# Ledger of designs, part 2: VHH binders against Prephenate dehydrogenase [NADP(+)] (TYR1)

Target 1, 284 residues: Prephenate dehydrogenase [NADP(+)] (TYR1), of Saccharomyces cerevisiae (p20049r14to297)
Amino acid sequence: KVIGIIGLGDMGLLYANKFTDAGWGVICCDREEYYDELKEKYASAKFELVKNGHLVSRQSDYIIYSVEASNISKIVATYGPSSKVGTIVGGQTSCKLPEIEAFEKYLPKDCDIITVHSLHGPKVNTEGQPLVIINHRSQYPESFEFVNSVMACLKSKQVYLTYEEHDKITADTQAVTHAAFLSMGSAWAKIKIYPWTLGVNKWYGGLENVKVNISLRIYSNKWHVYAGLAITNPSAHQQILQYATSATELFSLMIDNKEQELTDRLLKAKQFVFGKHTGLLLLD

## First folded at step 25 (VHH; from q4 with D104R R105D)

Design r3
Fold by OpenDDE, fold request of step 28:
Structure r3 (fold): chain B 284 residues (1-284), chain A 121 residues (1-121)
Amino acid sequence: as target 1 above (284 residues)
Amino acid sequence: EVQLLESGGGEVQPGGSLRLSCAASGFTFSSYEMSWYRQAPGKQREWVSTITSGGDTNYASSVKGRFTISRDNAKNTLYLQMSSLRAEDTAVYYCAKDTGYGWRDYGEDYWGQGTLVTVKP
């Protein structure tokens, strides 16, 4: 059987190499305009490089679209109809709703949809890392078995979710978290008062240091990418709105001097997040 | 923050040589594949050369045999030794941590401001 990869970004290339090394037949493409460059760059690669996604699609038993969520609809619309009869199709997007919608809209109805998402960066060893597998639409148990066999070569920790469950999880980890820390950083910047300038007894360690460091890390990296993901993820959108609402409500309680209500609300949240945990969360 | 700073560009005569440098910071340089790209005026960016973290090298057919890519991990520096320069080599040269492949959105690639190489009599 042949595995097709459309998109030779970092994760696409990672998969291509891993599958090839495992002995699978692999056929890949990227944007057609880059074919000549890629042909030279990957001349020594063991996977086959072809000019476009049509050539990948017509030869592949399992096609993995390795493109960003923002482009998935367009790319699937272009190459999806070229999928051979009975092919399995998946993707690697971190936001699955647009991917699933694209597949349902543009793929032939005989195609099975089994999509994946490695929850790690391209430079991280796949072994032991979380790998989400979503069996969205499959006519035959053999399809799922085949995909599992292919993914096994990554030696990842396989997690089985629906695309809805997946997107909820990613919403929490990629959207709400970033929104919170960006909000903090923005506040500091606006008032020109920073935690490290407030004195020794302010933000003096523990969880506070973690928050500050994560905030700074986000600002120093591709925060706009994560913001974009939030736009395309309805679950993320809802959570961000809830975050904003909650922040506003807490602020209102403060200005209204409703100490008991504020305390009760915060303790309820604490109980929800930490349960029966007592003591320090960190070692210091 | 990932930072790449190219240097060493200038004006040279045909047949001349030039060595470009790229100072890298903000990431573990030794762990990443690095590449050189170039963009001539009015033309698209084109791939020139790549060196893997393991030291394997490859070249565009247009520069093969004339250019040599190398790296010094201790100095976090990427190099491009150019020889037998031609007029068609005139371009802004960029070092890159990432490639522009895979239908990436803006901001996914890391490259510097570039250094201009002009080959003219």
Scores: ipSAE 0.056, ipTM 0.598, lowest interface PAE 2.0, mean pLDDT 86
Fold by ESMFold2, fold request of step 28:
Structure r3 (fold): chain B 284 residues (1-284), chain A 121 residues (1-121)
Amino acid sequence: as target 1 above (284 residues)
Amino acid sequence: EVQLLESGGGEVQPGGSLRLSCAASGFTFSSYEMSWYRQAPGKQREWVSTITSGGDTNYASSVKGRFTISRDNAKNTLYLQMSSLRAEDTAVYYCAKDTGYGWRDYGEDYWGQGTLVTVKP
């Protein structure tokens, strides 16, 4: 079987290299206008580079669309019709609804749809990292097991969800954490204390540097991701409201000098959220 | 600096026609795939049509057979001829320049400001 990868951004490249290192045949493309550049850049790579997604799709038995989420519909509409009968198709986007809609609209009806989401960056060792696998449509009995066998080389912790579950968990959890870090940055701006001007990029090992670097990454990345996760998903609204309520309650306990109640509440939260924690803390 | 300026929107009767234009500057227009997207009130932007640098075209299923994308490389201009317009075609229409590896898209740098198309009841 041949694995196709459409899109050679960092994550697509990671997958292409992992799959070829494990012995899979891999055919890759990106935009036609980058073909000559990429052919030179990856001349020593184990994967085969071809000019466009038609060539990938006509030769592949499993196709992974590794493209930016805002372009998924366009790219699937362009290359999906070139897919072979019975091809397994999936993507790597962080919001699955638009991806699933594109696959349902534009793929041949006899294609299976099994898609993934690695919950780590492309420069991270994949071993032990969460990998979401979504079996949306399996018309052929071997498709799901084949995708599992391909993904095994990543040595990730596999998590099986529907796309609805994936998107709901993302909206309910990541929108709240983004709101929290954005709120911290807003507070820093109001009090005119700028942690990044204290040389945090030049100093390692401190817990404060970790907190600031997470905040910097959130502020530096796609703002429309925050808007898409928080504003277009009503369940995220409730989680953000609960975050704001909880922050206010903790602050009230602090200014009212209710030390024991604050301690008890934090210990209950620690037990519920982190009660299964064993081993060393982050900087141990 | 990349700049994309859409024009040609307006109000139109059901079944009517409009022609949208997108004036491009700040890049080698003839070297890039160009696309139209649209955004109806309260919805995410959705892809409408794409034309490659070589002139090959593709269309979303909702507009195929009714819309025609074209380009004039001498004038650095992208077009969308819309016919048989329906109420569901009411949206702000954006032209877009495709970008980087994996079709990386930053929105503001590679999208126009949009032109409103309203199909009357």
Scores: ipSAE 0.236, ipTM 0.529, lowest interface PAE 2.1, mean pLDDT 82

## First folded at step 27 (VHH)

Design t3 (from r3 with G107S)
Fold by ESMFold2, look of step 27:
Structure t3 (fold): chain B 284 residues (1-284), chain A 121 residues (1-121)
Amino acid sequence: as target 1 above (284 residues)
Amino acid sequence: EVQLLESGGGEVQPGGSLRLSCAASGFTFSSYEMSWYRQAPGKQREWVSTITSGGDTNYASSVKGRFTISRDNAKNTLYLQMSSLRAEDTAVYYCAKDTGYGWRDYSEDYWGQGTLVTVKP
């Protein structure tokens, strides 16, 4: 059996290398215009590089689309029809609804759909990290176990979810926290406070430096990811609206000098969120 | 705002040497792979060399053994030491942060106006 990877960004490359190291045959592509440079850049790699996704799709028994979420529909529309009869297809996007819709719309009907999401960055050792596996459509009896056997080489902790469960968990745990940090950066820019220059070279205490560093990291290269998640995940909309409402309510209590009501509200929130917490905090 | 400022280009005789520099700002330089590209007049972009955040290097076959990529993370600066220069090395040289691999939504490809290297026949 041959594993196809369409897209050689960091995660696609991680998978290609892990699968070849485990002995699987892997055939990969990226954009056609990058073919010559990728042939040179990865000349010593164990995977086979081909010019486009048609060539991957016509040769592969399992295809992983490792492309950005906003492009998944276009790329699947382009290459999905070239899939062999009975091919298993999946992706790696962090929001599964558009990915599943693209697969259902553009793949041959005889393809199975089993998709994954590694819940770690591409520079992290995969062992012990969560790996979400979503068995959306299994028409052939061995497809699910085949994907499990391929993914075993990652030595991750496999977690089985539907795409709806995955998208809700992602919205609940990631999108709103990043939106909060983006909102802090926007507020800083509006009032002309630039904590990234102060926090980098000035000591304010361990906790404040952590908050500034997280904000700088998100603004440096992750804001597009979480802005895209907020736009494409309806569950994230609800959480972000609640964040904005809660921030406004707390501010109103502060400017109205309602100290007791503010205190009571914060204590209630503390008890609800952290009432069972008895350990030391990060910087204690 | 990502900013990449190339310098160090000029005219040189065949067999000569030049060192290019790229001053980087607006991102956490040490966390990103950095690359050099070049473009001769009327030709498409050509990849030259890459250095990863961990310091691993690789090179296009046309420059391997003659060019050396390096980085100074304390100064946020990328370098390209070019030796044994040939007429076909004549191009505008650009430093770049990442590439568009994986059909990325956001632009990670930043380069300035470049620095011209001319190798006289």
Scores: ipSAE 0.257, ipTM 0.553, lowest interface PAE 1.8, mean pLDDT 81
Fold by ESMFold2, fold request of step 28:
Structure t3 (fold): chain B 284 residues (1-284), chain A 121 residues (1-121)
Amino acid sequence: as target 1 above (284 residues)
Amino acid sequence: EVQLLESGGGEVQPGGSLRLSCAASGFTFSSYEMSWYRQAPGKQREWVSTITSGGDTNYASSVKGRFTISRDNAKNTLYLQMSSLRAEDTAVYYCAKDTGYGWRDYSEDYWGQGTLVTVKP
């Protein structure tokens, strides 16, 4: 069995190395214009580099499209038709709806569609991290078993979702929380407060320092990735709208001095979202 | 620095035609694949067509047979000939220079400002 990887960005390279270290045969490509450059750069790698995705697709039994989400449709349209009969195909994008649509549009109908999403960055140890596996279309029962066996080498915590569940959960847990921290930074800029440079004393309290540090990390690194999640994930649009609405409603209760109503709203939210929480909090 | 300047957008009747152009500068145009993307109001940006440095073309299923991508390497210009236009083709159309590894989009400086195409109902 041969695993194909189309795209050698950070995550594609991580997967290629993990699979070859586990003993799988792996064949990879990126853009044709980078072929000679990549051959030199990865001359010592255990995976095989080929010129384009046609060569990957015609030789692979499992193909992973590891490409930027905005380009998934173009790349699948180009290389998907070269897939062998019964090939398993999936991707690694963080928003699954466009990826699934591309696979349904352009792959041969006899291909299975089983896709994944590592819920961590490429510089993180994969062990123990969540790995979403989405069995969207399995015409052959052995396909799902095979993908599970391939992914086992990551030693991740495998989580099985539909693409709809994935996109909703991703919007809720990542895009919306990052939008909240970006909004705090924007508010600080508007009122010209910079907590990390404000005085000679350390910033107050452990909890406040954590909030400031998270904001700094988001603004200092990868903020364009997080903004991209909001742009490319339709579920994120609705959740961000709900966040903005909720923030406005809470503010209205505060300026109207409706203390009991504010408390009741916060207690209901606490019970619904956090009522089952047990164990130590971050700063305890 | 990389510059991409789209032109040729406008209003058109259903079934009509338009030709979009993209003037490129700041890089070796002939060495890169070039693409058209579009974004309808309230929708995600959508790939339309790509032409490789060698002249091979491909198209999204929604436009195949109606749109033709081409390039003139002597003039550093990318073209999109659109015909049989429909209301669904209404969008801002963007010219794009190639992406990085994994077809990664760079910052906004690898995209043009866009040109609006409006197909009347």
Scores: ipSAE 0.267, ipTM 0.545, lowest interface PAE 1.9, mean pLDDT 80
Fold by ESMFold2, fold request of step 28:
Structure t3 (fold): chain B 284 residues (1-284), chain A 121 residues (1-121)
Amino acid sequence: as target 1 above (284 residues)
Amino acid sequence: EVQLLESGGGEVQPGGSLRLSCAASGFTFSSYEMSWYRQAPGKQREWVSTITSGGDTNYASSVKGRFTISRDNAKNTLYLQMSSLRAEDTAVYYCAKDTGYGWRDYSEDYWGQGTLVTVKP
């Protein structure tokens, strides 16, 4: 069996190298305009580089679309119809609904759809890191077992979800909290206090250093991923709207000098969200 | 904000040499692979050379053996030593952080403003 990878960004390259190191045959492509560059850049690689996703799709038994989430529909529309009969197809996007919709719309009906999401960055050791596997469509009984055997070389902790569960969990744990940090950065920009003014090397004390470092990491490393969650994940839209509404309501209570109402609302929220907490606070 | 500032371009005779520099700021320079690209008048931008965070180097076939990429992580600076220059090397040279692989959309901050190298006929 041959594994195809469409997209040689950092995650696609990580997968290509892990799979070839484990002995799998791997065929890869990226954009056609990068073909000559990539052929020279990866001349010594164990994977085979081909010009486009048609050539990958016609030769592969398992295809992984490792492309930016905003482009998944376009790329699957282009290359999906070239998939062999019974090919297993998946992606690596952080929001699965658009990816699944693209696969359902453009892949031949005889393709299986089993997709993944590594919940770590491409520069992190994969061992022990969460790997979500989504068995969306398995018309051939061996497909799921095959994908599991391929992914075993990552030595990740495999977690099995539906795409709906994945998107809901991601929205619940990431989209709203990251939107809050991005909103703080926007406010800092408006009032002319930026993370660079505070500096990554400046010391401010324990809790404030934690907040500054989290904000800096979000803006420096993965903001485009988490902004993409806000754009592409419908579950996140309602939660982000509720965040904005709640922030506005709290601000109104503060401006209107309604101290008792503000206190009562915050205590009720504390009890609901953190009422089961019995330990020490962070940095205590 | 990622900032990449190229310098060291100019006019040179065929067979001559130039050394390009790229001063980098706004990111952890030592953690990223860095590349040089170039764009000749009326042509698409093309890859020239890459150096990984670990110091491994790769070159386009058109420049291999004539150009040397290097980096100084202590100074956050990327270099391109160009030798045996030819008329076809005339282009604006850009340093770049990361790549657009995987159909990624990138901002203008991904690349510098460029430095012009002109090799006289």
Scores: ipSAE 0.295, ipTM 0.595, lowest interface PAE 1.7, mean pLDDT 82
Fold by OpenDDE, fold request of step 28:
Structure t3 (fold): chain B 284 residues (1-284), chain A 121 residues (1-121)
Amino acid sequence: as target 1 above (284 residues)
Amino acid sequence: EVQLLESGGGEVQPGGSLRLSCAASGFTFSSYEMSWYRQAPGKQREWVSTITSGGDTNYASSVKGRFTISRDNAKNTLYLQMSSLRAEDTAVYYCAKDTGYGWRDYSEDYWGQGTLVTVKP
């Protein structure tokens, strides 16, 4: 069996190397215009590098599109029809709806669709990390078994979801989380104060450190790209709207000096999320 | 924010040597593959060398045997030792961090301001 990877960014490369190390035949490509450069760059690699996705598609039993969600439609439209008869096709996008739609639209109908996503993003070590496997469309149980066998080499915690379930989960983790941390960062910037400068007891504790670090991490990257991906998730729209609404309502309570109502609402949320938990959630 | 600052460029005679440095900040340096690129006047940017997080190195054919890429994770610094320099090595040299996107687009990578290397007799 041959595994094809279209796209040699961090995730594509990671998978290519892991699968190769596990003994799988791997054939990869990126943009055709970069073939010569990449050929030199990966001259020592054990996977095979070819010029384009057509060559990958014709030779692969399982094809993984390792491309951005924003590009998935175009790339699948280009190379999808070249897929070998009966091949399995998947991706690595964090928003699955566009990916699935692209696969449904442009792949031959004989192709199976089994796609994956790492919930914690690109990391060097895949061991113990959550790995979502989505068996969207498969004609035979053997297809799913094969994909599971391939993914087993990552030593990840495999989680099985539909693309809808996946997108709901990622909407929560990506959209609301990003909105919250971006809001925090923006607030700090507006008041021209860094949290770590406010005194010993103001922002002490593991949770506070996590908030600051995650916020800074988000701002350190091209956050608009990730935000865009979150926005393209239909489930994210409702969550973002709810976030905005809740924030507005809380602010209104503050302005109206409704201390008891505010307290009650916050405590209700606390109870819902943390139950009877007391103390710090993280180590100091 | 991610910051990359190249240094060590200058004028050198053919056959000479230079050592470039790239100071990195704003990310976990040791976890990322780092690369050197260069852009000569009137030419497109070209890949020069890459070092993985594990320390594996690769070189463009044009610089293989002459250039050595290395990294000091404790100092968050990337290096490029250049030897046997040629006129055709004249360029602005950039260190780069890949954004991690699956479909390569160099415009999305993180780049420094670059350091100029001029090889002249």
Scores: ipSAE 0.156, ipTM 0.660, lowest interface PAE 2.0, mean pLDDT 87

Design t3 (from r3 with G107S)
Fold by OpenDDE, fold request of step 28:
Structure t3 (fold): chain B 284 residues (1-284), chain A 121 residues (1-121)
Amino acid sequence: as target 1 above (284 residues)
Amino acid sequence: EVQLLESGGGEVQPGGSLRLSCAASGFTFSSYEMSWYRQAPGKQREWVSTITSGGDTNYASSVKGRFTISRDNAKNTLYLQMSSLRAEDTAVYYCAKDTGYGWRDYSEDYWGQGTLVTVKP
């Protein structure tokens, strides 16, 4: 069987090499206009490089679209119809809704849809890292088995989710968390009082230190990218709105001096997040 | 090997214009989102502008309406047209290659050596 990869970005290349090393037949392409350049660049590669996604699609049993979420619709629209009968198709996007929609819209109806998402960067070894596998549409159990066999070569921790579940998780990790930390940082900046200036007796460390450090990291990073991802993820919108609503409601309870209601709500949240956990979350 | 080489920096008067260039090599330039960052003396590095592989652009509020990011994929070059320059725009400007993946870490960014822009009367 042949694995096709459309898009030789960092993650596409990572997969191409891993699959090739595992002994799979791999056929790849990137943008057609760069074929000659890439042919030279990857002359020593063991995977086959072809001129465009049509050639990949015609020969592949499993096609992985490794393109940006913003381009997934266009690329699938172009090459999707060239998929051979019975082909399995997946992607690597971090937001699955646009990907799934593109697949549903432009792929032949006989194609199975099994998409994946490695939850790590391209410079990180795949071994032991989380790998989401989404069996969205498969008419044969063998299709899923095949994809699992292919993905096993990554030696990743496989997690099985729906695309909805996946997007909810990514929304939380990429959008809501960042929104919360950015909000904290913004508040500190506005009042000109920062946690590290409050003194040792007012800042106990532990989880709070983690929060502060993550906040600072986010501000030093490309926060706008995560904001952009949130725009493309409906679940992110919902979660951010809920966050804002909850924050407002908590604030209202404080202003209204509703101590018992506030306490009850916070304890309920604590129970939900931490369960029966007692004691320190982090060591001092 | 990914290489980014910034150029076009220099001294300019307030209200003046400069055009920065970033020559990219070692990767498929057209397939990647590219960004400009800047770092003023004594300040943290800050995001300035981003252009996606599809050509969509975004700008920091501080430069919106004054700066224009563009790219020439045939030349593997990223540009930043700066106009109406202000003293607060004085900084070393860096070209950055974004990872093609949704999970981004600051440590995974590729940066050039930077080019100095000085806005002085």
Scores: ipSAE 0.007, ipTM 0.217, lowest interface PAE 10.7, mean pLDDT 85
Fold by OpenDDE, fold request of step 28:
Structure t3 (fold): chain B 284 residues (1-284), chain A 121 residues (1-121)
Amino acid sequence: as target 1 above (284 residues)
Amino acid sequence: EVQLLESGGGEVQPGGSLRLSCAASGFTFSSYEMSWYRQAPGKQREWVSTITSGGDTNYASSVKGRFTISRDNAKNTLYLQMSSLRAEDTAVYYCAKDTGYGWRDYSEDYWGQGTLVTVKP
């Protein structure tokens, strides 16, 4: 069987190399206008490079679209119809709704849809890292077994989700988290008061360390990529709106000196998140 | 913010040499693959050379044996030593950092403003 990869960015290349090293036949392409350049750049590569996605699609048993979510519709519209009968198609997007919609709209109806998302960067060893596998549409159990066999080459921790569950999780762990800590960082910068400048009596140890470290980590990375998820991911959009609303409401309670109502609301949230948990959350 | 600033361009005679520099800031320079591209008048931008974070180099066939890419991580600077220059090497030369996107697109890459190299008798 042959694995096709459309898109030779960092993650596409990572997959191409991993699968090739594992002994799979791999056919890759990027944009057609870059074929000559890429042919020279990857002259020593073990995977096969072809001129365009049509050639990949016609020869592949499993096709992985490795493209940005913003471009997935256009690219699948172009190459999707060239998929051979019985092919499995997936992607690597971090927001699955646009990807799934594109597949449903433009792929032949006989194609199975099994898509994936590695929850790590291209420079990180795949071993032990989370890998989401979404069996969206498959006619035969063998299709899913085949994809699982291919993905096993990554030695990742496989997690099985629906695309809805995936997008919800990414909204919670990426978009909302980033919004919250970016807000903290912005506030500190605005008032020019930082947690590490506070006196000993105002330093509460582990919680403050976590807040500061996470904020700094976010600002040191491509935080704009995650911010973009707020636009593309409907779950992220809703969660961020809720975050903003909740923050405003809590602030209003403080200003209005509604101590009991504020306390009740916070305790309800605590109960929801931590349940009956008692003790320290961090090693202090 | 990622910033790339190319310098060292100018006018040279055929057979001459020129050294380009690219000053990088706003990211951990040593951790990324860096590349040179060029765009001649009326032509599309084309890849010239790449150097990995580990120091491995690759060249377009048109410049192989004549150009040398190198980097100084301590100075956050990328270099392109050009020798045996030809008229067809006339172009604006760009320093580039890959964004890591899955679909290659020049519009998504980080580019400098470029430096003009003119090879003229």
Scores: ipSAE 0.044, ipTM 0.456, lowest interface PAE 3.9, mean pLDDT 86

